# VH-VL binders against q9m1h8: the designs that were tried, part 3

Target 1, 233 residues: q9m1h8
Amino acid sequence: MEETMAEEGCCENVESTFDDGTNCISKTEDTGGIESKRFYLARTTAFEMLRDRGYEVNEAELSLTLSEFRSVFGEKPELERLRICVPLRSDPKKKILVVFMGTEPITVKSVRALHIQISNNVGLHAMILVLQSKMNHFAQKALTTFPFTVETFPIEDLLVNITKHIQQPKIEILNKEEKEQLLRKHALEDKQLPYLQEKDSFVRYYGLKKKQVVKITYSKEPVGDFVTYRCII

## First folded at step 1 (VH-VL)

Design Eb12 (framework fv_ecleralimab)
Fold by ESMFold2-Fast, scan of step 1:
Structure Eb12 (fold): chain C 233 residues (1-233), chain A 123 residues (1-123), chain B 107 residues (1-107)
Amino acid sequence: as target 1 above (233 residues)
Amino acid sequence: EVQLVESGGGLVKPGGSLRLSCAASGFTFGDYAMHWVRQAPGKGLEWVGHISSKAYGGTTDYAAPVKGRFTISRDDSKNTLYLQMNSLKTEDTAVYYCARDTYFYETYAFDIWGQGTLVTVSS
Amino acid sequence: SYELTQPLSVSVALGQTARITCSGDNIGSKSVHWYQQKPGQAPVLVIYYDSDRPSGIPERFSGSNSGNTATLTISRAQAGDEADYYCQVWDSSTDYVFGGGTKLTVL
C-alpha cells in the first residue's frame, strides 16, 4: 500500500459512523444538486480504494473535480455510466467491476439482471456493489451465485475516504506461506494472535476476508514505526 | 429435449491419456458454463472442473487432484465439451459426468446431467 | 478448504418426513443445492438456491439453510424416494464442493 494520507476538511475524522460525512456534504454549497455530488464523492473514494488494493487506476479519475464530473455525467448521472472496471497491476487478466445500484430495493431479479449484464466481461475476478437501498435476504444469498467474491458497500460508506486520516496505519496482507510461518512462530512462543473483525471499516476498505492475517505498521513520530499482526475473524 | 451425452470412456493404463466428449442438444450450449463431475465406484460425487461460456472468456478451473493433468475445452460450433486426461492414476477411476451450470440464470447448480461414461485406470 | 458434512444414512418410514442435514462453516451465507441419485443413474437436481424446486420435482421436497446447517426435507416419503442425496455449494476459495452423500432408506 502507498502512503496517500491527506486530511479532509470537516469530514476527516469519521470513525464511528458515516453520518458525519453526510453532514459535511449537506453543509457545502451545491448548485448542481446533491445527487451528482454524492456519486462524485463515492466514485472518487471507490477509485482510491481500488488503487490502494493494487488495481491499475487512471490518475485522471483520481484528480477529477466535481465540476468536471458534472460535465461528463450530468446532474443526474446514469448508473451504468458510473461503473468502474479496472485490472490488477500484478495480473492484468484479473479485473474488478464496481456497480452503482439505484434506490429501489435489490431483489433476486436485480442480481439476475447483473448476471446478464456482465456476461461479456471476461477476466472479471471480483465485484463491488454500491448500495442506495436494502438488499433482501434472498438477494444477498444470490450474490453467492457469482463465480467470484461480491462485496457490498452502502453508498454512505464511500462518501469519505477513511484512510485519509493522520494516524492511519499501513496494512499489508500476508500470503499463505508468510501466514503459516507467523502462526508456527506464535505457537512455538506460546502466543495468540489478536483479532480484527471482518466488519471493521479498514478490513472492508481493503477487501480483507476471514482467516487472512494482516501486518499493520503504525508510524509514530518521532519514535518511528512499529509492527503488529491481526487475524481477520 | 435438453440432453448431454458423454463418450470416450474406457480402459487405460496408469500414466496414459484419454479424451472424453460430451455432446449437448436442446439448448444454446455456448451460453452456459459446463462442468465435469466424477464418481469413483461406490463413492460420492467429486467436482473435477469447469469451463465458463465464451462470453466470460472460456476460463477454466480445476479441482486440486486433477490440476495440471486434466484440461477442459469446448467447441461451441459443435455443441461439444471435452475433458483431456493426461498422466492418469488408478485414483482417477470413476464414472465421469458432464453437467450444465445454471450460471446465466444465477443458481450455479448442476441442472442437467449426462448419463456418465466409465473410465477405468488399471494395468 | 471448505468442507460439507452429511450423515452416512437416514431411515424414514413410508408416509413420514425425512430430514437430511448438510453441515458447513457458516453455510447459511451460501446457496445450497441438493441432488438425488438412484443406483446406476445420473444425479437429479431436486432443490436449488436453498429452497427452490426445479420443474417436475414434487412439493414434498423442500429445503432450508441457516447458520451452520442446511436441511433437505422430504415429506410423505415414498418408496421411490430411496436414493443417495448430496448437498452442494460454491465457495470462493474451493469452487464447487459436494457433501459426502446420505443414503435414504424408506422402510
Scores: ipSAE 0.000, ipTM 0.409, lowest interface PAE 18.2, mean pLDDT 80

Design Eb13 (framework fv_ecleralimab)
Fold by ESMFold2-Fast, scan of step 1:
Structure Eb13 (fold): chain C 233 residues (1-233), chain A 121 residues (1-121), chain B 107 residues (1-107)
Amino acid sequence: as target 1 above (233 residues)
Amino acid sequence: EVQLVESGGGLVKPGGSLRLSCAASGFTFGDYAMHWVRQAPGKGLEWVGHISSKAYGGTTDYAAPVKGRFTISRDDSKNTLYLQMNSLKTEDTAVYYCAREYTVEWYFDLWGQGTLVTVSS
Amino acid sequence: SYELTQPLSVSVALGQTARITCSGDNIGSKSVHWYQQKPGQAPVLVIYYDSDRPSGIPERFSGSNSGNTATLTISRAQAGDEADYYCQVWDSSTDYVFGGGTKLTVL
């Protein structure tokens, strides 16, 4: 019983890396090349996502080629070197950290170790974990022990930037006063605010959360701008 | 003995300023995040703000009603937490408690006895 | 903003079981902590992380948390249990959030 792995667009006879010991030699194509390509794609998408969320991102990171990535990080990148830490453009004292996790199952102990690793990070206000393994219920609950929002993305979700394949509207999160004014107006007109699901890929890309109200502006020639509002459910 | 003792409360006029202190003893103060929690007369508990330990960056966060008016600081060499309250309003009238957060676990295992702040004309 | 809802008051007969609820959207995915406050005194932690007891808190105090409701259970209620009880969570958007408090009366 040998496992084979599918490559992009074709199937090769490939020994599973998680089953293989270090002494197993496969007849596969370069598995390290596949690994570095996966991290390259995910990291590039993460930078694009952070830029779109209003974080200050270096243009060099957005334009990095696969060959350049491999020159810097190698065939088997060190996970800690892949981390991204960038400030919010509107408030540079607030930073977000993106952590690339390994293939081992994520447990409560893993989450506690992460607390220790980030203890010296000044100004951290949000974190994203890029996952290569599943988290059990207890590990997921342990993420609530961080003093800021922690989002998770399976690495597969970051291999393609979904916004490059859809129309891109302008998205603004309403503050408390704006939300109250809009809800009051809708109540007077006997309207219910339309919803967007929290699991929606669009909602996840922009990091929108339950109970937030967003103003979505579509710019469309020749008609002009259309404005709509959504409550995240 | 492990304890927290607040001081500096009193009567102050609207628009005025007041500084509260919280003296810690019996534990390694610098290792803990510290919080201010208030309680208006006959009302419930309301979180005011916190300051993390130096190991966690010494960062501060504040509840929306006090943001921009209140400042939290600490002096680990004196085992003392401070709350600087500016532009005080009548709705700031409350007993102010100093509370210790258990490491990175976001609950309060030790509380002071509280100090009363009354804001009135 | 995240909010926790508690009943204003709960009454229990001496020796019976009291249940105090704390409701919040998807609260079962958060860790809930409970405090007891007697008149003129500072709050005291009685339950942390949904169901754990600090040293010195009797086994009569227990907690649970699932879905949209967390519950503090006080079995074999005693006169000395009469107090205000507050639930508390941490939320990424609103930081530290307390419930409005529940007055427990032991009859």
Scores: ipSAE 0.000, ipTM 0.409, lowest interface PAE 15.9, mean pLDDT 81

Design Eb22 (framework fv_ecleralimab)
Fold by ESMFold2-Fast, scan of step 1:
Order: structure tokens, then C-alpha cells, then sequence
Structure Eb22 (fold): chain C 233 residues (1-233), chain A 124 residues (1-124), chain B 107 residues (1-107)
């Protein structure tokens, strides 16, 4: 309600009545309600994604309900308060930062502001930007000025967790020696391994890179472990 | 107070070599990418090249007219930037400025502080 | 290669508003920076990222950038504003590109 936009789907089938017009036709859904739900879903998926990538994630963040989220962040959450910064479980000195961007076009000035904002964040080894608008060419190129990999996700890509619709395998990136051993042992070349596309949602979810060889272990009860290998292309 | 002071300019013959220095003070030199920009007498500003900060590996890049002839280096322990100029041509005659652009390595946006410049004249 | 075009000279009466343009193909998608250079002196940054002012630069200096033209605006021009002004962008094919410079004369 309040100072909000009307929910346009509610009154399509409203009957002709002698009502005062304050029924479904005048029903207003809070703009902040839509925003808070979108941010809640995206942030929850981001935490799940980081957990699955091996980062230390607080269980309380994964179990937050929408109403609890709204109690903490309000109906129009402040973007800086939504940020996530968590360490790798295996190496706590390495941290990842997730930044939620606004609806304004993202320009070089936006990227410069990010550099200033994170200048005191020691140990960052990766960053994810959650986008609600397009990045111009220079903003995209300016992401290469960070001394670590910066990934971008349209917020729409984080409203659902794609891994919840598939078996959760164990994923291991092969190092140089392991990859060499695999190729020599099986007389395989990278192009002869089964492939996963770089733009695939699964590949993006786990942050996999072109030319990496990934060992995927499925634990299927009652059959037991099944191992397969994929090359990212 | 941020200060950049260039030195090493002078008269040199075509085909000769010259090394310019830029002494930095008033900031953490090693955190910033540094640039060389030149200006021929009576003409406009022309970018020469840059060197990134330690965090970005000290990588260098050069404008097409000087690539292969000029080398940029830095000594963070001495807060000094260098420009080694080889195979000098008459068209290299210019005032050479060192400039600071940011602390972000290869971020290529603006030059916030400039030295006073040092004149290099390439003539017989 | 990417080119920035500035007028060779602009004249402004004392106390009036000077406008110096910087034209480039789709320059509105780039970030434009402006430098002031007085004779025999080093350039001084007066505007960065299209419209931001460094500490110490008077509010009389402002900038805009859209479409194919960026503009440096100097309101209430003073004798001390007489200088050469250069616009600058970064371009992926050319790296750092400077305009040819505009000589501002305060009459």
C-alpha cells in the first residue's frame, strides 16, 4: 500500500459491482515489497552458490524467511547492506564479495566507486556483481582493472537456484599435473572430452572457466559413486 | 602533498638514447600506476605509455609511435619512475610529463597529478 | 583510431559563461576528463568522469557528456581562467586520447 505502484494483475477479472472502487481494482502492492522479494531470492541463491563453491556461509543466512528478511532490511533494502563477504573454508585469507547494483546504468564511474569502496577490504580474491541494469562497454572493460576475477549475474539469473533441480555432484577442478595424467592415461585430448559450455548456467553457477577440466563425482544411492570428466568450452 | 619531479631531459642527436626519471613523494608510490605524457613545442598532449602497480604485476603498455623504442620501469623502493628512450627521432622532441592516474593498476581514466615536465630536444 | 575534436579557440567576456566542446563518435558512452594548462606550466585536472570536480577546483567549472559531444562549462569567467583546455578519454583501440586543445581567451 502506502506510496507504492499498483499491482497490475489483480483486477483483470474484476466484476461490475456497485462497490466504492476500493476493492481489487484499487489494491496496491508495495513497490518495496516486489524489490525486497527479488533481493531476498537473489541473495539467498547467492549464499547457496557461495556455499557450493566452498565458501564459509552462515547457516542463519541460508534459513532466513522472506518476512525475517523484510524485518532486517525493510521493504526497500539499502544495497550496501545486502552485500556478502565470506572467506574460503579451505583458506580464510581469501574472500569473495557480492555487490548488489542498483537500477541506474552501470558506467566507468560506477566501477571507480566500487574500487574506492573496497580499497580497505584486504584479502579479496574474487567479486560478483548482481546487475539490475546493463553495463556499457567501458564499465565492462573496467572490470578487468580489479586484481581478481569479477563475475556478473543479471539479478533474474539468481531468482531460482538451478542446482536444486539437479543432483548435487562433487566438483573438483583438475590441476596441471592431474589433467596431464588424465590425458596421457586415456590418450585423450581436451577436445575429445565431453563438454560443458562456458555460458551454461551450471558452469556459471560454479564459476568454472574455459579450458578447465572438471572431475564430477555423483553419489547415487544405492549404486554408489560415478565419476565423469568435462572440459569447459 | 603529492609531488612529481621529472629530470634527465636535454639535447640529444637522432638515433641517440636518453633516460628520464620522475621522483615521487607525498603518497604510497607503489600503489599507483604511472604514466608518461608528452607535448611537442606548441602542440597538444600525447600519451606515451604506462606502468601498472605491483598488485597488477608492473605491466607496461605504450603508444604506437614509441612502442619498441621506449621502455618504462619503476623502482618502488626509491619512489622513482623511469622512461628509457632509445633510437630517438626528431618527432620525439617534447616536454615529457610523468603523471599519476590511480592506485588501481591498469585503470585508465584520468591523470590527477602531473610533474612540471622535462624538455627533450632531438636535433643535430 | 579514435579522434577527439575541440575548437582551436574560444573567447569569453569577463564574468560571462564559456563553453568548450569535445566531439567524438559516441563520446557519451565514454568518460571524459578535462585539463587546464597555462603557458609554461603542467596540466591541471579540472573535471573527471564527465562532471566531477577535484578538491580545490571552483564550482564555476562543470562538465556534461552525451551523444557525440562533451562540454566543459566555465561560468563567471575570470582572467585567471585563460589557458589551454584539453579533453581526454580512454578508447580500446587507441588507449588514452587527448583532444587537440582549445585556447580560452578572457576578454
Amino acid sequence: as target 1 above (233 residues)
Amino acid sequence: EVQLVESGGGLVKPGGSLRLSCAASGFTFGDYAMHWVRQAPGKGLEWVGHISSKAYGGTTDYAAPVKGRFTISRDDSKNTLYLQMNSLKTEDTAVYYCARYDWFGELSYYFDYWGQGTLVTVSS
Amino acid sequence: SYELTQPLSVSVALGQTARITCSGDNIGSKSVHWYQQKPGQAPVLVIYYDSDRPSGIPERFSGSNSGNTATLTISRAQAGDEADYYCQVWDSSTDYVFGGGTKLTVL
Scores: ipSAE 0.000, ipTM 0.416, lowest interface PAE 16.2, mean pLDDT 79

Design Eb27 (framework fv_ecleralimab)
Fold by ESMFold2-Fast, scan of step 1:
Structure Eb27 (fold): chain C 233 residues (1-233), chain A 122 residues (1-122), chain B 107 residues (1-107)
Amino acid sequence: as target 1 above (233 residues)
Amino acid sequence: EVQLVESGGGLVKPGGSLRLSCAASGFTFGDYAMHWVRQAPGKGLEWVGHISSKAYGGTTDYAAPVKGRFTISRDDSKNTLYLQMNSLKTEDTAVYYCARDEYSGYDYFDYWGQGTLVTVSS
Amino acid sequence: SYELTQPLSVSVALGQTARITCSGDNIGSKSVHWYQQKPGQAPVLVIYYDSDRPSGIPERFSGSNSGNTATLTISRAQAGDEADYYCQVWDSSTDYVFGGGTKLTVL
């Protein structure tokens, strides 16, 4: 179990640097400049995350500079204009919506208003809320009223891409037959697989769900591909 | 609001056939594995079979007592699950429930329909 | 094939704690789910993944699972808790397995 825990710890170890363009600037940023930069960083990370999850993301969005972002959205971007809606690469009928929430507290009333706002968006398969304030427990429960999975991220969690500057492994979710074959081959129950916690930053980044079994493939020279399996708990 | 509504149950003679339907609403039907579970009068719950989502291959599995006689299918464009029951036996008399699997296998049934009664009697 | 065993019946006095067991070989290595079924109604999920509670299920319902026995615990029993309770697991050799069910009577 300690060998499994030690190996799991290596998968959670993220090496990051500050060379992502948040280095010193030659002049003081105003309040609007700070606000637009924060939204720019979070939106860029969101696009990178969606690309890594298999969504079709426009390359122009991934290469957008801060100055170009400010030309489009201004110094104080409107939240509705920041929204992202992109289709799944493998099934373009399935779309994900990313909604940027304001600084006001999020309540059950806020969630009900969101239901109304998205009622005409056909093909929604998932939604992500980028939060600038806390949700009370009633609002959190209200998220279960959506007919698809809704994830939340504090905006500060998206200011830096935790997978940036490290080699990204290939992550595949096993289907019923693949999971059954794996468990039968090794005479295992699902609880006996090595695990990753659902609160883990990589689990959240890739949107992995509790009890899913994932195949993680690392490509290392000179040894080639290294495969591990993890159950999300 | 997630809803599952079964229909198609009724009285049938041994050796006969019936097709059950389950109409789904309030969620993206095509993303979920779906199950049939039955309950004979005064008895416990018994799993019948399932069909995975298209993303997981649309595969079907059946409990031993019904394998070769029952067929599960789905029409994602109509949000409908089907159970084709052939060569019916008196032992197949039960309320048949449609149930949703939150994960596409090895998990639990988070929502159930109200059930439809199938009576196999001469 | 894998089997789950439940007592046929359990009685509890109003306001007291009911415990319903589900026994299976090495069941602690499996995830156990619990369903409540009232007369003439469809089953309702009350506990999943051993101890997690769905939205809308009172905190009086709790679960545990270790060794060869899983337990559904209903504290401060109410008349409305009277129902049949079923445990369920997935097994690699048998697929989806239900216990035989336990009738809970609230006295």
Scores: ipSAE 0.005, ipTM 0.482, lowest interface PAE 11.2, mean pLDDT 82

Design Eb34 (framework fv_ecleralimab)
Fold by ESMFold2-Fast, scan of step 1:
Structure Eb34 (fold): chain C 233 residues (1-233), chain A 123 residues (1-123), chain B 107 residues (1-107)
Amino acid sequence: as target 1 above (233 residues)
Amino acid sequence: EVQLVESGGGLVKPGGSLRLSCAASGFTFGDYAMHWVRQAPGKGLEWVGHISSKAYGGTTDYAAPVKGRFTISRDDSKNTLYLQMNSLKTEDTAVYYCARVLRYSSGWYFDYWGQGTLVTVSS
Amino acid sequence: SYELTQPLSVSVALGQTARITCSGDNIGSKSVHWYQQKPGQAPVLVIYYDSDRPSGIPERFSGSNSGNTATLTISRAQAGDEADYYCQVWDSSTDYVFGGGTKLTVL
């Protein structure tokens, strides 16, 4: 089976962390609201993710401290105020919306409420839902009624940015002509493109979709850049 | 294989109008964002504006000096890009290039350029 | 607005290495692309995404980008390399930004 870069880095990093630290356990606890800290971490990761996907993100949001966050949003942040709506850098008329959901079960009624809330948003081309509860099968199916792709992330998946502690490759999506040209070249050479699964953490982080072909550039000193291609399945 | 051929340049008086065309061949024109870049005689390159592919809404953006005076459009059935220039000023005198851009999350670059067409604005 | 600065001119002896710089605030956080323009001709892409070469561009052309300076390096310079060279980035507030251009003279 194929190994991912994240799996390799995670395993070795865990062991290395404990070399000098077994008796340095902090006895101080964060006495602030667990809820506000969780939203702070998830929202910061969401901004970093959107920046990495090519969206225009205010640097003030990326540098916001937990104490500053609590000063603005309080210990029990209002969900609507946490929402993120930012334009794509290359095309400012295209926007993405990140919606933080509450702890109540998400139903078809919840999804219909979202449809009404966003009905007047001009330029919205994608949406991300940050979940604190499970969606039933009917609610999941209702997400397909939006005229654009809706991604979901359990809030737990956004409490840490997987790219911060591992050297990450540069990822670029090929357009239709580039994809056809590459596939034709591989067919002539009797080759098949390697795959990345849709549920892979990097695929989800960058919002890649099935059937897209991506150019991945790895930078490794001193050997320089190494380019590879993957098809999302 | 990829070719971009501009036409429509010429001499025009200040306040006048001119329409440039760019004929594209050798690639699937409709899938690419297309740009206009200009170069005043003896000066450097200056971005003018762009139009996205139909899949991305055919949206347009313009550099500040030309916004409100220039309009970019495309006809994918004819593989042709257009630049409508109105209220021309002497500082618009330049060679106008048609250029293709590959759209990536990490930025933009101009991979192919036309040979350019000269627009001279003078009395 | 975001600006890129290039030297007006650079000279290199035949067969030696030319280095053309492109300076901008935190340019190392941006992707830099380089174009070659010969008199009376359209620009030609020679380096994209800091260091990648298009098909047909000799390996003598290389690029780097870190901190506040990006560099186009042309090793074993040939007479045919004499041209104007432009760096370019995309910036969210300014869109497409070109440097002022550098005239390379091969002696």
Scores: ipSAE 0.000, ipTM 0.405, lowest interface PAE 17.6, mean pLDDT 80

Design Fa15 (framework fv_fiztasovimab)
Fold by ESMFold2-Fast, scan of step 1:
Structure Fa15 (fold): chain C 233 residues (1-233), chain A 120 residues (1-120), chain B 110 residues (1-110)
Amino acid sequence: as target 1 above (233 residues)
Amino acid sequence: QVQLQQWGAGLLKPSETLSLTCAVYGGSFSGYYWGWIRQPPGKGLEWIGEIYHSGSTNSNPSLKSRVTMSVDTSKNQFSLKVSSVTAADTAVYFCARDIYTWDSGYFDYWGKGTTVTVSS
Amino acid sequence: QSVLTQPPSASGTPGQRVSISCSGSSSNIGSNYVYWYQQLPGTAPKLLIFSNNQRPSGVPDRFSGSKSGTSASLAISGLRSEDEADYYCAAWDDSLSGPVFGTGTKVTVL
């Protein structure tokens, strides 16, 4: 135990290099307005992202003002109260959970605690962790112990909605049969399709995965739809 | 009491594929990584790889191109295949439970080992 | 692949204290927990120490572990004839994204 505590102390060095801005905000208690605004922006972006991924999101959450957020969650929101759990519109039995993590380093112990906390959540098919610190290599590996995909987003990545200034696209992930038909129709190989990297902000926003082929449709009224295809690498 | 029972072909010719299976009894199969470790005669332990019950794998970079692992969650079993074997693959092969949750990463239960000999 | 360095042998008489060193680098012992395994002749390894200094249920308290910087040590106090075995240290290696084992130490009880 004593050595476990010493090891946890070493993880604080990792946290200090993760995001200095996040740590600075957390240390300024008298600027609780900054903290609540940060969580408000990140949570609002998360709801917009989930809506765009096809989840059933309450319109009241999307239209919530900063003032209203502060009246509900206070100047220093409790992380557990910020959590989001919403079902897919197409299959209400499948739910996604968004968990806001604290500023302390994320360890295997942290992931273990999360397993226990979600053990009663029937229907979870995906999870998103909003991070304010780094995960050590053991914690990153421990995320694979969940029976569904777990995505991570540094909180700073959610302070601005990257899709806010672009036209609302319709995103469709092609299944194996649809992908084969596309390749036959265009006489193309997967490697010959235009690419989007797994690391790209757009790919992360829509939760797209390596090897998926996606159909992206932009509506141009009155001109009509503009369609493009991308392979995630 | 957790027990790991392992079996597979013990005598191979060079270029053949090694195939071993490990079955888990007396404990939960889900929530753990399941690993393979080998020990050549008179030498130390070498990690081969590990697999989570979902099928996600992590393997020793030096062996990655030849190693395939799989799980059968309905039988609480996991398997190892090593292709293109040579005399250097002669070893005792152990399966083990790998705990990466609850503040640690270690092998707490081991199978009894399967002796694999590669000879011409 | 990267390995942890141990002395090839160590010996003692019944009742003595024997220490086994294990040397690594910043990417393994220096940043991660150390484990120790005992292997009796002809048997599978058995977990002896985890998380640098913790004992699993059933391991006698005469076995103890320690870690300092990039090195670790296993101490066996009150050495007994049944402790004659090979001992291996192990740690996760960040550069390899996997565990590495020590070269092993054969403990003989004289």
Scores: ipSAE 0.000, ipTM 0.431, lowest interface PAE 15.1, mean pLDDT 80

Design Fa20 (framework fv_fiztasovimab)
Fold by ESMFold2-Fast, scan of step 1:
Structure Fa20 (fold): chain C 233 residues (1-233), chain A 121 residues (1-121), chain B 110 residues (1-110)
Amino acid sequence: as target 1 above (233 residues)
Amino acid sequence: QVQLQQWGAGLLKPSETLSLTCAVYGGSFSGYYWGWIRQPPGKGLEWIGEIYHSGSTNSNPSLKSRVTMSVDTSKNQFSLKVSSVTAADTAVYFCARGPYEYDFSYYMDVWGKGTTVTVSS
Amino acid sequence: QSVLTQPPSASGTPGQRVSISCSGSSSNIGSNYVYWYQQLPGTAPKLLIFSNNQRPSGVPDRFSGSKSGTSASLAISGLRSEDEADYYCAAWDDSLSGPVFGTGTKVTVL
């Protein structure tokens, strides 16, 4: 199987363009507007989210200041330049793409255009759309035509990283065997597994999917660590 | 102990909507998945889908576009609708209870008696 | 419709042991628990075996299940006339995101 050239793809270029420091335009500190600040905050949160989900994220992206962001992307960032494409640490052949959408309503035509834009992206296994507008019913249904999971986040949901403001437990997704053993134990003990709703903020942050069972480890002084399990519904 | 009573229209014309209801007696409605399975004459069993008491659904991908399920927790009832029926939808339809677990379609331990649905033109 | 393959029929005399095979793939039996259902003539299916080899309350120990690789089997020992029925295996299928049933086996007691 012959791999295709990925010039039209953005994944390999996103990190290298930013990290290279190939900006030929003199760097300036912008006072900037609300728009650039929103993109800065949302993009920073997206990188933190991807890191926490096990993706390989450059530390320079996580430590980028607003002034540095504005120097690189300007006061009105180009949406295509904001895209993030990073590989999974455990399997570098699997990549996730984060696409920042504009303020125009998202339609079936918009989704089809996105299919064309990513057609040469090899190894893409998930996608996140950051929304500044509503998706109509048909556009939402069209997201199911992608061969992988597509998540959406209103940009407002990414302006603050909720995990920075509370103590977060360690979250591990159970593999098939671990899940079956736990479910069998609960069935034998006549117990029901507790659940987390798909819409819960932490479920969305970690990209957990329906039917996954997660092991949650809390650390509390003086009690120490304790473990609970949840099924996503 | 737990019994499922089912009812609905048994005779349909092509393009009509099949509508069936199942009522739960003698046990708790909440905490269980409630499902539908069908059996065409002389053939095997085909899973249609299931619904949790909260209204969350999971359905057979081959039927998903035509299937709607709902719950009425005040009556301990759940219902199935299949739109745009054809002769291929002729079958005995069963309602069933899944286990007291959150894993979809683990197994079904209590079954309704079945409703014969015939689609003819 | 059915994805798991069973022999269409099996027969025995009273007191004998009858085995019913169920063949699937890595996405269903190979990766998930197997269930067995008994359907007496004119009745709804009844859960006979769950989680490969477990019996619900009220199911005689004459019925047993097993699983190996992508195949499973149901054994009926001490066959009785009231065991004459259709038997279906079932398993979750990862590729279809739903359960699949076997083609069914009609057990006849001679």
Scores: ipSAE 0.000, ipTM 0.375, lowest interface PAE 21.3, mean pLDDT 79

